# Miniprotein binders against q53ft3, part 48

Target 1, 195 residues: q53ft3
Amino acid sequence: MFGCLVAGRLVQTAAQQVAEDKFVFDLPDYESINHVVVFMLGTIPFPEGMGGSVYFSYPDSNGMPVWQLLGFVTNGKPSAIFKISGLKSGEGSQHPFGAMNIVRTPSVAQIGISVELLDSMAQQTPVGNAAVSSVDSFTQFTQKMLDNFYNFASSFAVSQAQMTPSPSEMFIPANVVLKWYENFQRRLAQNPLFW

## First folded at step 18 (miniprotein)

Design sa22
Fold by OpenDDE base, look of step 19:
Structure sa22 (fold): chain B 195 residues (1-195), chain A 97 residues (1-97)
Amino acid sequence: as target 1 above (195 residues)
Amino acid sequence: SDREELIELAERAAFKLEMALQWLADGDPEFAKRIIEYAIRLLREIEELATTPEEEEIVEQAIEAAQEALQLLEQGKPDEVEEILQEAIELLEELIQ
């Protein structure tokens, strides 16, 4: 039903089902993880009026698990990105996994997904700044990519007077790149998902 | 105190409305509606705690805004909801001051 993705790692599609409505992914070496993507596999939707509360568990200074609500996934938003870096000092929240005998290795963090009523989920308060907007993330990524490209391309910019003739090479005027950049930014601002 | 409770509820309600806006932006009006519905419940609690006519008026306006937002969502007009929810949030911020 669910998948979990950490950058640079293999996607996890086999959650441990600890209850009918609860799923857990293990995250080894969690201290190196900044973001986690949780997503529905698309095989089984949430029942009508239900969604998923996404929790993160890490060991506290005493080795006890601390669960925090990261956010939610729904049929309407079947994937979400969560920033888990910096949560180590966070306060624990009420969580649905406390009563579960989940075998946990102290060095392994966990992502827990609880299938719950949307109305119940609406009453819950995720930890601050854990949920990353997909739009914002994309915009930031795109902007960084664009900036990187622009900087790279600009580093090769020369005036026509400085050019060494190379008949076999094609040249693109810098203004074309700039126009492309500006147009792309405009479209991105209008609709981050324009592509 | 009643005032402290009112402020706490107002902060919570504002947070929920902000969350609703985010979920609308994320393309899930259904969950956004559920969040707004809950926010309205919080607003009703605030209304009960209001002690001044000014507070009562502010919370009433916030409720009206939230309800209008729900209606618009039900009508399939999510684009018109943002401004209204923002208004409700601003009203709640006035309560907190």
Scores: ipSAE 0.765, ipTM 0.927, lowest interface PAE 0.5, mean pLDDT 86
Fold by OpenDDE base, second read of step 20:
Structure sa22 (fold): chain B 195 residues (1-195), chain A 97 residues (1-97)
Amino acid sequence: as target 1 above (195 residues)
Amino acid sequence: SDREELIELAERAAFKLEMALQWLADGDPEFAKRIIEYAIRLLREIEELATTPEEEEIVEQAIEAAQEALQLLEQGKPDEVEEILQEAIELLEELIQ
């Protein structure tokens, strides 16, 4: 249902479902993370009248989780980018994930998504400066990720004449990657929140 | 005090209306409507705390603006909502001063 993306890391698409309405991603080495993107996979929408409250948790000095509301995702806004770097010393609460027995490891933060009524979400107040509201910032972030991927993939490009037979490996034409990149950029330009 | 409570609620209401504007900009009028509806509830609480005719008038105008915004959203006219919500926010700012 949800995905989580940190720049420079592999995308996470398998959240731990800790309750019927609660999902958690682990973020190792959270101190190095500035921004996190949370997005819907597009496979399962929120039920009518519902959305997702997005929380961030880090261990406090006592090793207890400190949860902070970052913001929201909805069917209408299925992705959001959050700045978490400045939150690591802030005040938080134990709600709504505090009641959950979630195994935590030192240096691992968590992104929690709670499926809630939109009316309830409307009453909640995210922590300040967490939500990156500018479409431009999100677009820039996504573009950087795309460029990173493209550069990475293209670094392995070889001509057919340079190819060594490797029966155990599958090969993808570079043009396929380029086409994907171009299509993604086009979609991003049309709607930065298309995914 | 009642005045302190009024100010706190007004700040919260203004914040919610600003959130609504952001969510409209993000292309989610449905959630924006829910936020505005909640803001109206806050405004009703403020109305009950108002002690002067001036405060009553300001909050009434803010409620009217917020309600108009909802109507416009229900009519599928989000482009006309921004100015109205901004007016409501300004009214709330006036109320806090």
Scores: ipSAE 0.761, ipTM 0.925, lowest interface PAE 0.5, mean pLDDT 86
Fold by ESMFold2, look of step 19:
Structure sa22 (fold): chain B 195 residues (1-195), chain A 97 residues (1-97)
Amino acid sequence: as target 1 above (195 residues)
Amino acid sequence: SDREELIELAERAAFKLEMALQWLADGDPEFAKRIIEYAIRLLREIEELATTPEEEEIVEQAIEAAQEALQLLEQGKPDEVEEILQEAIELLEELIQ
């Protein structure tokens, strides 16, 4: 029903179902993870009026699991990016997994998804700054595309002394690309939606 | 105290209205509406705790704004909701001070 993705790792699509309404993904080497993507596979939607509360668990210094509410996924927003880097040193919160049959591995973190009523989810408060907004994701992707374009174009730069005359060829001075790059970055930082 | 409880509720209501704005921006107005409905319930609790005419007027205006936002969402006009909810959040921040 759900998938879980961490940058640089294979996507996980086979959650461990630990209860009728609860699903878990293991995250080994969790200390190197800064963001996690949780998404619905699209094969099984939430029942009408329901959605998913997404939790993150990590072992504390005593090896005991600490659970924190990251946010939500719904049929209307079936994927979300969560920042977990600040949570690995944070205080835990109450959670629905404490009474569940969850396999605890002291050195492995977990993502837990609890299927709940939307009205119940609306009353829950995620830990601060865990959810990454769609605007932030758009900004990050756009900046990476911009960097890729600039680096690609710059790799073809030649000095005037290295140029071979080519009267049938059109070309643009390299500083035009640089000026555009700098201006675009400034505008994107001011307003990611200036498009 | 009642003032401390009022501030706590106002902070929570403001957070929920901000959360609703985020969910609208992410394209899920149905969940956003449920969050706004919960925020209105928090505002009704604040209304019961208000002790001054200024506090009563502020929370009443915040409730009216949140209810208008729900009406606009039911009419399929989510683009008009952002300014209205931002005004409600500013009212709650004024109340928290």
Scores: ipSAE 0.662, ipTM 0.881, lowest interface PAE 1.0, mean pLDDT 80

Design sa6
Fold by OpenDDE base, second read of step 20:
Structure sa6 (fold): chain B 195 residues (1-195), chain A 97 residues (1-97)
Amino acid sequence: as target 1 above (195 residues)
Amino acid sequence: SDREELIRLAERAAFKLEMALQWLADGDKEFAKRIIEYAIRLLREIEELATTPEEEEIVEQAIEAAQEALQLLEQGKPDEVEEILQEAIELLEELIQ
């Protein structure tokens, strides 16, 4: 149902289901993590009138987990980016994961997703500064990534006259890359979370 | 005190309306509606704590604005909602001063 992404790491698509309505991702070496992306896989939507509250847990000075509400994901907003680097000094809030025996290692933080009623979620207050202005930042990031890819690919562009025979290699016309780029940009503009 | 509680609730209501604006911008009208509905409940609590005619008027106007925003969302007119919610937030800020 959910995925979790940390920059520079493999995407996690297999959350530990700790309850019928609760899912957990482990984040090893959490101190090096600045941002986390939580997203729906698109296979199973939230039930009608429900969404997901996204929590972050890190060990306190005593090694006890401190849970904080980062924000929310919903069918209408199936992905979100959260900044977690500044949360280490925060106080724990009420969280739905406290009663669960989740095996924790001191160096491992956790992302918890609790499936809850939208009406309940509406009453909750995320910790400050955790939710990154998602659309603009994500759009900017994606645009930069696309630009980087396009620039990279274009740097290898040669005219047909410049091509050396390489029967073992496949060649992609630059126009195909451009069309892909334009199409992706269009889709991104229409829905930044289309993927 | 009642005044302190009023201020606390007003701050919370303003925060929720701001959150609603953000969720509208993110494209989730349904959750935004739920947030606005909750904000209206908070506003009703504030109304009960109001002690002056000025406070009562400000809160009533905020409620009207929030309700109008909700109606517009239900009518499929999200483009008109931002200004109205902003007005409600400003009213709440006035109430806190």
Scores: ipSAE 0.769, ipTM 0.928, lowest interface PAE 0.5, mean pLDDT 87
Fold by ESMFold2, look of step 18:
Structure sa6 (fold): chain B 195 residues (1-195), chain A 97 residues (1-97)
Amino acid sequence: as target 1 above (195 residues)
Amino acid sequence: SDREELIRLAERAAFKLEMALQWLADGDKEFAKRIIEYAIRLLREIEELATTPEEEEIVEQAIEAAQEALQLLEQGKPDEVEEILQEAIELLEELIQ
C-alpha cells in the first residue's frame, strides 16, 4: 500500500504489516539518512475519511525504540518528505506502536504508518518540523544538486600555468561556472519552480 | 491556573491553524478542514476559560474568523482562506500576551 525511499537506496515497497492498520519499514544504517520519502503506491487508497500517521523510530542507547510522529500522508497528499537527521537525538512522542516488543539490530530504525481517521489525525501534533513542504523540499533538493555540481567542477580547476597545452580542446573559465551557479541560485530563490 | 491553561490552548490552536494553512498550500483541502474544525473546538474551550472582556472579545473574533475560513473551504473558495486564518492566528497571539 506504501512505499519508502531513501536517496541512494532501493525503494522499499513491501512494508511489514504488524497489525491490520499498521505497517513498518526497516531503515538499516539509519545514521547515514537525512531524509526519507513515504508515499502511497496507488494500488490501495485509504478508506474514505481515513489517512496515515507516519512515525520514525530509532533505538536509544539502551536499544529501546524511541518513536516520533513525523507527519501524515492522505489520499489528498499521498507522498511526503520527512527530515530525520535532527530527530536521532530527540525525545519520543505518543504513538500507537507501543505494546510490541520487537527485537532489533541496534543500528536499525523504522518508519511506521498507522491508518487512522482524519479526525483523529487532525488532533495529533508532529514533533519538530520533520515534515517538509513540497516547495521547500524541491528548493532544498535543487540547492543540494547545485552545490554538488559546483563543488565537483571546482575540484578540477587549474590555472593556465598548470595546464598542459591541448589545441583540440575547448576550455571554460572557472568564473563562468561560478556566475552560472550564482544566477541559478538567485532565480531559484525568486521562483523555486522556474526550471 | 486558568490563565496558564488558556495560554496553552491558544498556543495549540494557533499551531493547528498554521498546520491547516500548510495542508491547504499542499493541496489537501479535506484534511485542512478537519484541522480547522479541531481548532474551533480548542477555541471554544478557550472561550470557557476567558475571564476578562478583552480575552472574551479576542476569542470570539478568532472563532468567527475560523468559522468563516471553514465556510469558504466548504464553498470551494480556498484562495480566500489564507488571510482569514492569518487573522485568527494574530488574534490568538494577542491572547497569549
Scores: ipSAE 0.698, ipTM 0.893, lowest interface PAE 1.0, mean pLDDT 81
Fold by OpenDDE base, look of step 19:
Structure sa6 (fold): chain B 195 residues (1-195), chain A 97 residues (1-97)
Amino acid sequence: as target 1 above (195 residues)
Amino acid sequence: SDREELIRLAERAAFKLEMALQWLADGDKEFAKRIIEYAIRLLREIEELATTPEEEEIVEQAIEAAQEALQLLEQGKPDEVEEILQEAIELLEELIQ
């Protein structure tokens, strides 16, 4: 039903089902993890009126699990990115996993997904800054990429007077690059998912 | 105190409306509706705690805005909801001042 992805690691598609409505992924070496993607596999949707509350668990200074609500996934938003790097010293919240005897390795963090009523989920408060807007993140990433490219390309810009004749080389006018950049930015602004 | 509770609830309601905006932006109208519905419940609680006509008016306007947002969502006009929810948030911020 669910998948979990950490950058640079293999995707996890086999969650441990700890209850009918609860699923857990183990995250080894969680200290190196900045972001986690949780997504629905598309095989089984949430029942009508239900979604998933996504929790993160890490051991506290005493080795006890601290659970925090990261955010939510729904049929309408079947994937979400969560920043967990800043949560490792945060305060715990109430969580639906406390009553369960989940075998846990102290060095391993966990992502927990609880299938819950949307109305219940609506009343819950995720920890601040955990949920990353996919649109915003993509926009930011793309913008950084574009800026990086533009800066790189522009660093090679020369005037005609500075050009050394090289008949074997093709040259692209800087204005073309700029125009492309501007057009891309416009498209991105209109629809961040235009690609 | 009642005032402290009012402020707490107002902050919570504002947060929920902001969350609704985010979920609308993410494309989930259904969950956004559920969040707004909950926010309205909070607003009703705030209304009960209001002690001045000014507070009552502010919260009533916020309720109206939130309800209008729901109606727009039900009508399939999510693009028009953002401004209305933002208004409700601003009203709540005013209430907290």
Scores: ipSAE 0.771, ipTM 0.929, lowest interface PAE 0.5, mean pLDDT 87

Design sa7
Fold by OpenDDE base, look of step 18:
Structure sa7 (fold): chain B 195 residues (1-195), chain A 97 residues (1-97)
Amino acid sequence: as target 1 above (195 residues)
Amino acid sequence: SDREELIRLAERAAFKLEMALQWLADGDYEFAKRIIEYAIRLLREIEELATTPEEEEIVEQAIEAAQEALQLLEQGKPDEVEEILQEAIELLEELIQ
């Protein structure tokens, strides 16, 4: 029903079902994780009027799990990105996963998904800054990518007088790159999903 | 105190309406509706705590805005909802001042 993705790691599609309405993914070496993607596999939708509350748990200094509500997934929004790197020092919240006597290794965190009524989910308050807006994140990523490219390209810029003859190489005027950048920025501002 | 509770609820309602805006932007109109419905319930509680005509008016306007937003979503007009929810949020912010 659910998948979990951490960048640079294999996708997880086999959640541990700990209850009829509760699923858990293990996240080894969680301290190195910045973002987690939780998504529906598309095989089984939520029942009508239901969705998923997504929780993150990590062991505290005593090895006890600290749970925090990250956000939600629904049939209408079947995937979400969560930032967990800043949550490792947060206070625990109420969670539906009970005292899972899971002897957890100190380095393993968990993502928990609880299938709940949308009306109940609407009353819940996720921890701040955990949920990443898809549109905002995409825009920010694109902007960072563009800036990175421009900085990279500009670092190689030389005047014609400084050029060493290289007949085998093709050269692009820096102004062309700048124009492209400006045009792309304009298009991105108009519609972040223009492609 | 009743005033402290009013402020607490107003902050919560504003947060929920902001959350609704985010879910609208993400394209989940169903969950957005559920959030707005909950916000309206909060607004009704605030209405009961209001002690001045000014507070009553602000809350009433916020309820009307939220209800209009809900109606528009039910009519399949999500593009018109953002401005209305933003108005409701601003009203709640005014209430908290």
Scores: ipSAE 0.731, ipTM 0.912, lowest interface PAE 0.6, mean pLDDT 88
Fold by ESMFold2, look of step 18:
Order: C-alpha cells, then sequence, then structure tokens
Structure sa7 (fold): chain B 195 residues (1-195), chain A 97 residues (1-97)
C-alpha cells in the first residue's frame, strides 16, 4: 500500500504489516539518513475518512524503540518528505505501536505508518521541522546553490581601477553577477519550478 | 493556572491553524478542514478560560475567522482562506502575550 524512499538507496515497496492497520519499513544504517520519503503506491487508497500517521523509530542506548510522529499522508496528499536527521536524540511521542510488536536491532530504525481516522490525525501534533514539502526541499537546495555561486563569483571581483589589460582574459562586471543572483531568486520565489 | 492553560491552548490552536495553511497549500482541503474544525474546538476551550473582556473579544474574533474559513472551503473557495486563517493566528499571538 506504501512505499519508502531514501536518497541513494533502492525504494522499498513491501512494508512489514504488523497489524491490520499498521505498517513498518526498516531503515538500516539510519544515522546516515537525513530525509525519508513516504508515499502511497496507488494500488490501495485509504478508506474514506481515513489517512496515515507516519512515525520514525530508532533504538535508544538500551535497544528500546523511541517513536516520534513525523506527520501524515492522505489520499489528498499521498506522498511526503520527512527530515529525520535531527530526531535521533529526541524524546518519544505518544504512538500506536507497542514496544514488543516489532523486531528491534541496535542499528536499524523504522518508519511506521498507522491507518487512522482523519479526525484523530487532526488532533495529533508532529515533532517540529519533520515534514518537508517537495517544493520546499527544491527551493532550499536551489537557494543554497545560488548563495554558493554568488559568494564564489564575488570572490574574484575587481574594480575597474584594479584591472590590468590582458588580451587572453575576459572580465565580468560584478553587478552582472549580483543582477543575475537577484533575478534568479525573484524568479524562484515566483515559481519554484520555473527551470 | 488558568492563564497558563489558556496560553497553552492558544499555542496549540495557532499551531493547528498554521498546519491547516500548509495542508491547504498542498491541496488537501478535506484534511485542512478537519484541522480547522479541531482548532475551533480548542478556541471554544480558550473561550471558557478567558477572564478579561479583551481575552473574550480576541477569542471570539478568532472563532469567527476560523468559521468563515470553513464556510469558504465548503463553498469551494480555498484561495480566499489563507488571509483569514492568518488573521486568526495573529489574534492568537495577541492572546499569548
Amino acid sequence: as target 1 above (195 residues)
Amino acid sequence: SDREELIRLAERAAFKLEMALQWLADGDYEFAKRIIEYAIRLLREIEELATTPEEEEIVEQAIEAAQEALQLLEQGKPDEVEEILQEAIELLEELIQ
């Protein structure tokens, strides 16, 4: 019913079903993972009035699971990106998974999906900064790329008074780089997918 | 205290209205509606705790804004909801102070 994707790894499409309404994906080597994508495969939608609460679990120093609510997936928003890099030392949240219903190994975290009523999901509070829209992730990467390009190009700027003529060199006025930087940021803010 | 509980509820309600805005932006109006409905229930609890005329007026205005947002969603006008929910959030921020 669900898929789970981590950058640089094969997509997982076969969740371990631990209850009629609960599904789990294993995440080995979880400390190297910054983001996880959870999505519906499209074969089986949630029943009317229901959706999925998405949890992240990692083992504490005693091997006991620590579960944190990341956010939700629904028929209306069937995929979501969750940032987990900051959660591995956090306090657990209230969750529907029992401590002994899932095999736990020291280096394996889990993504849990619980199928629940939308009214119940609306009352739940995810941990902060976990849910990331796909547009926000692209926009953040692009903004960092723009900042890096501007800073790099600006490090080579020279004034006209400092220029030494050379037929083999070409120069770009620094204002061109700044104009490009400002224009690209404005375009990206208007339409993050303009490229 | 009652003031501390009022602030706690106002922070939760504001968080839920922000969450509803995010779900509206993602195009899931059904879940956004249910989040707003829950936020209104929190606002009703805040109304029961309010002790000053200014607290009462602020929470009443926040409830009216959230109810208008639900009406607009039922009318199929989600584009008009963002500003109204943002006003409700600003009212709750006044209440927390």
Scores: ipSAE 0.664, ipTM 0.882, lowest interface PAE 1.1, mean pLDDT 79

Design sb12
Fold by OpenDDE base, look of step 19:
Structure sb12 (fold): chain B 195 residues (1-195), chain A 97 residues (1-97)
Amino acid sequence: as target 1 above (195 residues)
Amino acid sequence: SDRERLIIKAKMAARWLRLALELARQGNTEEAKQAIEFAIRLLRRIEELATTPEEEEIVEQAIEAAQEALQLLEQGKPDEVEEILQEAIELLEELIQ
């Protein structure tokens, strides 16, 4: 039903069912993990009106598991990416896994999925900054890239009066680059996924 | 409360069984089986949460129905599963009331 992916590692497609409504993936060497992708396998959907609350667990200073709500997966959003690298110092929240005797080994974190009614999920608040907005990240990256390019290109800009004659060289008017930049920014602002 | 938990799980079990029914109708036998298995696990928990003989009886009947449906799917008889799953769903609806 569920899969879990860490970059540079093999995909996990067999979650351990630890309760009637709860599934767990083990994440060895979790300190090296920045992001985790949780996704539905596509074999069986959630029943109508149901989804999955995605939790992250790490051991606290006492070795006790601390669970934090990362976000959600649903039939309408069958995959999500979560940043977990900054969560190990966070405070634990109320979690559905607390009563479960889940065998934990040192250095192993866990991703937990609680299958729940959507109405119940709506009452839950994920920890801040766990859910990665791909759109926002893309927009920020693209903007930085565009700015970098524009700055680079503009550094070579000269007027015709300042131009050294080079008949064998092709030139692109700076206005063309600016026009492209402006058009691209406009498109990006309208729809970051316009491509 | 235990009653609230029971109701929530019953709702979930019913939803799984409804999904199983739809999957079975579509010929997705393996997925239907899995959905039923999820429902059975929930039903087992509901059985533990039951506080009255009536609740216990209803849950037991629902488990039996779900198990029968699973067996029928294993036997390649998806056409016979619909009535049984519907019975199980109705039992759960009774439990929720």
Scores: ipSAE 0.685, ipTM 0.895, lowest interface PAE 0.6, mean pLDDT 86
Fold by ESMFold2, look of step 19:
Structure sb12 (fold): chain B 195 residues (1-195), chain A 97 residues (1-97)
Amino acid sequence: as target 1 above (195 residues)
Amino acid sequence: SDRERLIIKAKMAARWLRLALELARQGNTEEAKQAIEFAIRLLRRIEELATTPEEEEIVEQAIEAAQEALQLLEQGKPDEVEEILQEAIELLEELIQ
């Protein structure tokens, strides 16, 4: 349902579902990461009246998770770019993941997505140091990440005849990636702050 | 309280089942199955939160209906799921009251 992209890395499309309403992506070597893109794959939308709260987690000096609310994804805003470079020394926020036993190592951070009712999301405040870059820098970064993502994903495209069955793994039809790419570019050009 | 958490999850489960109904009507069978599976996971959590015999009975019936709908979709019988999904949704709405 979700994807997670870091510049210079392979896109992640296989979130670990860790609860009935919670999904996680691992971010190894998180100290080298400045921005992360979280997006909906387009295979299944949120039900009406629901959306996703997006969190970033990193281990503290004792290896305990520190979770921070980055922002949101919804059917109306199906992708978002978050700056995480300033959060690696910050403080945590109230989060819904504390009741879960999520296994991790000290060098691995996580992106968490909590699927929630929209009215519950309206009362949440993202951490301030996840602030958006200037519109020009943000737009340039986003366009470069979109181009890199599309070119990379397209380089692995195979026809249905070339597929080997792998029923334990999830796959993405190529046109979903193309449609997401075109839709995001169009929206970004019309309103660089639509996210 | 457990009742407040139960109501929130019941609202979410009902929304997933309404999406599943729409997807099934569109012939999007695999997506409908995914929506039902999300709803069933929420229903299992509701079962853990239930504290009264009435709540327990309603959620048990909703789980049975959702599982039957999922089985029908897996058998390639999407035409037969609408009534069952609507039954599950109505049970969840009763649980919220």
Scores: ipSAE 0.647, ipTM 0.878, lowest interface PAE 1.2, mean pLDDT 78

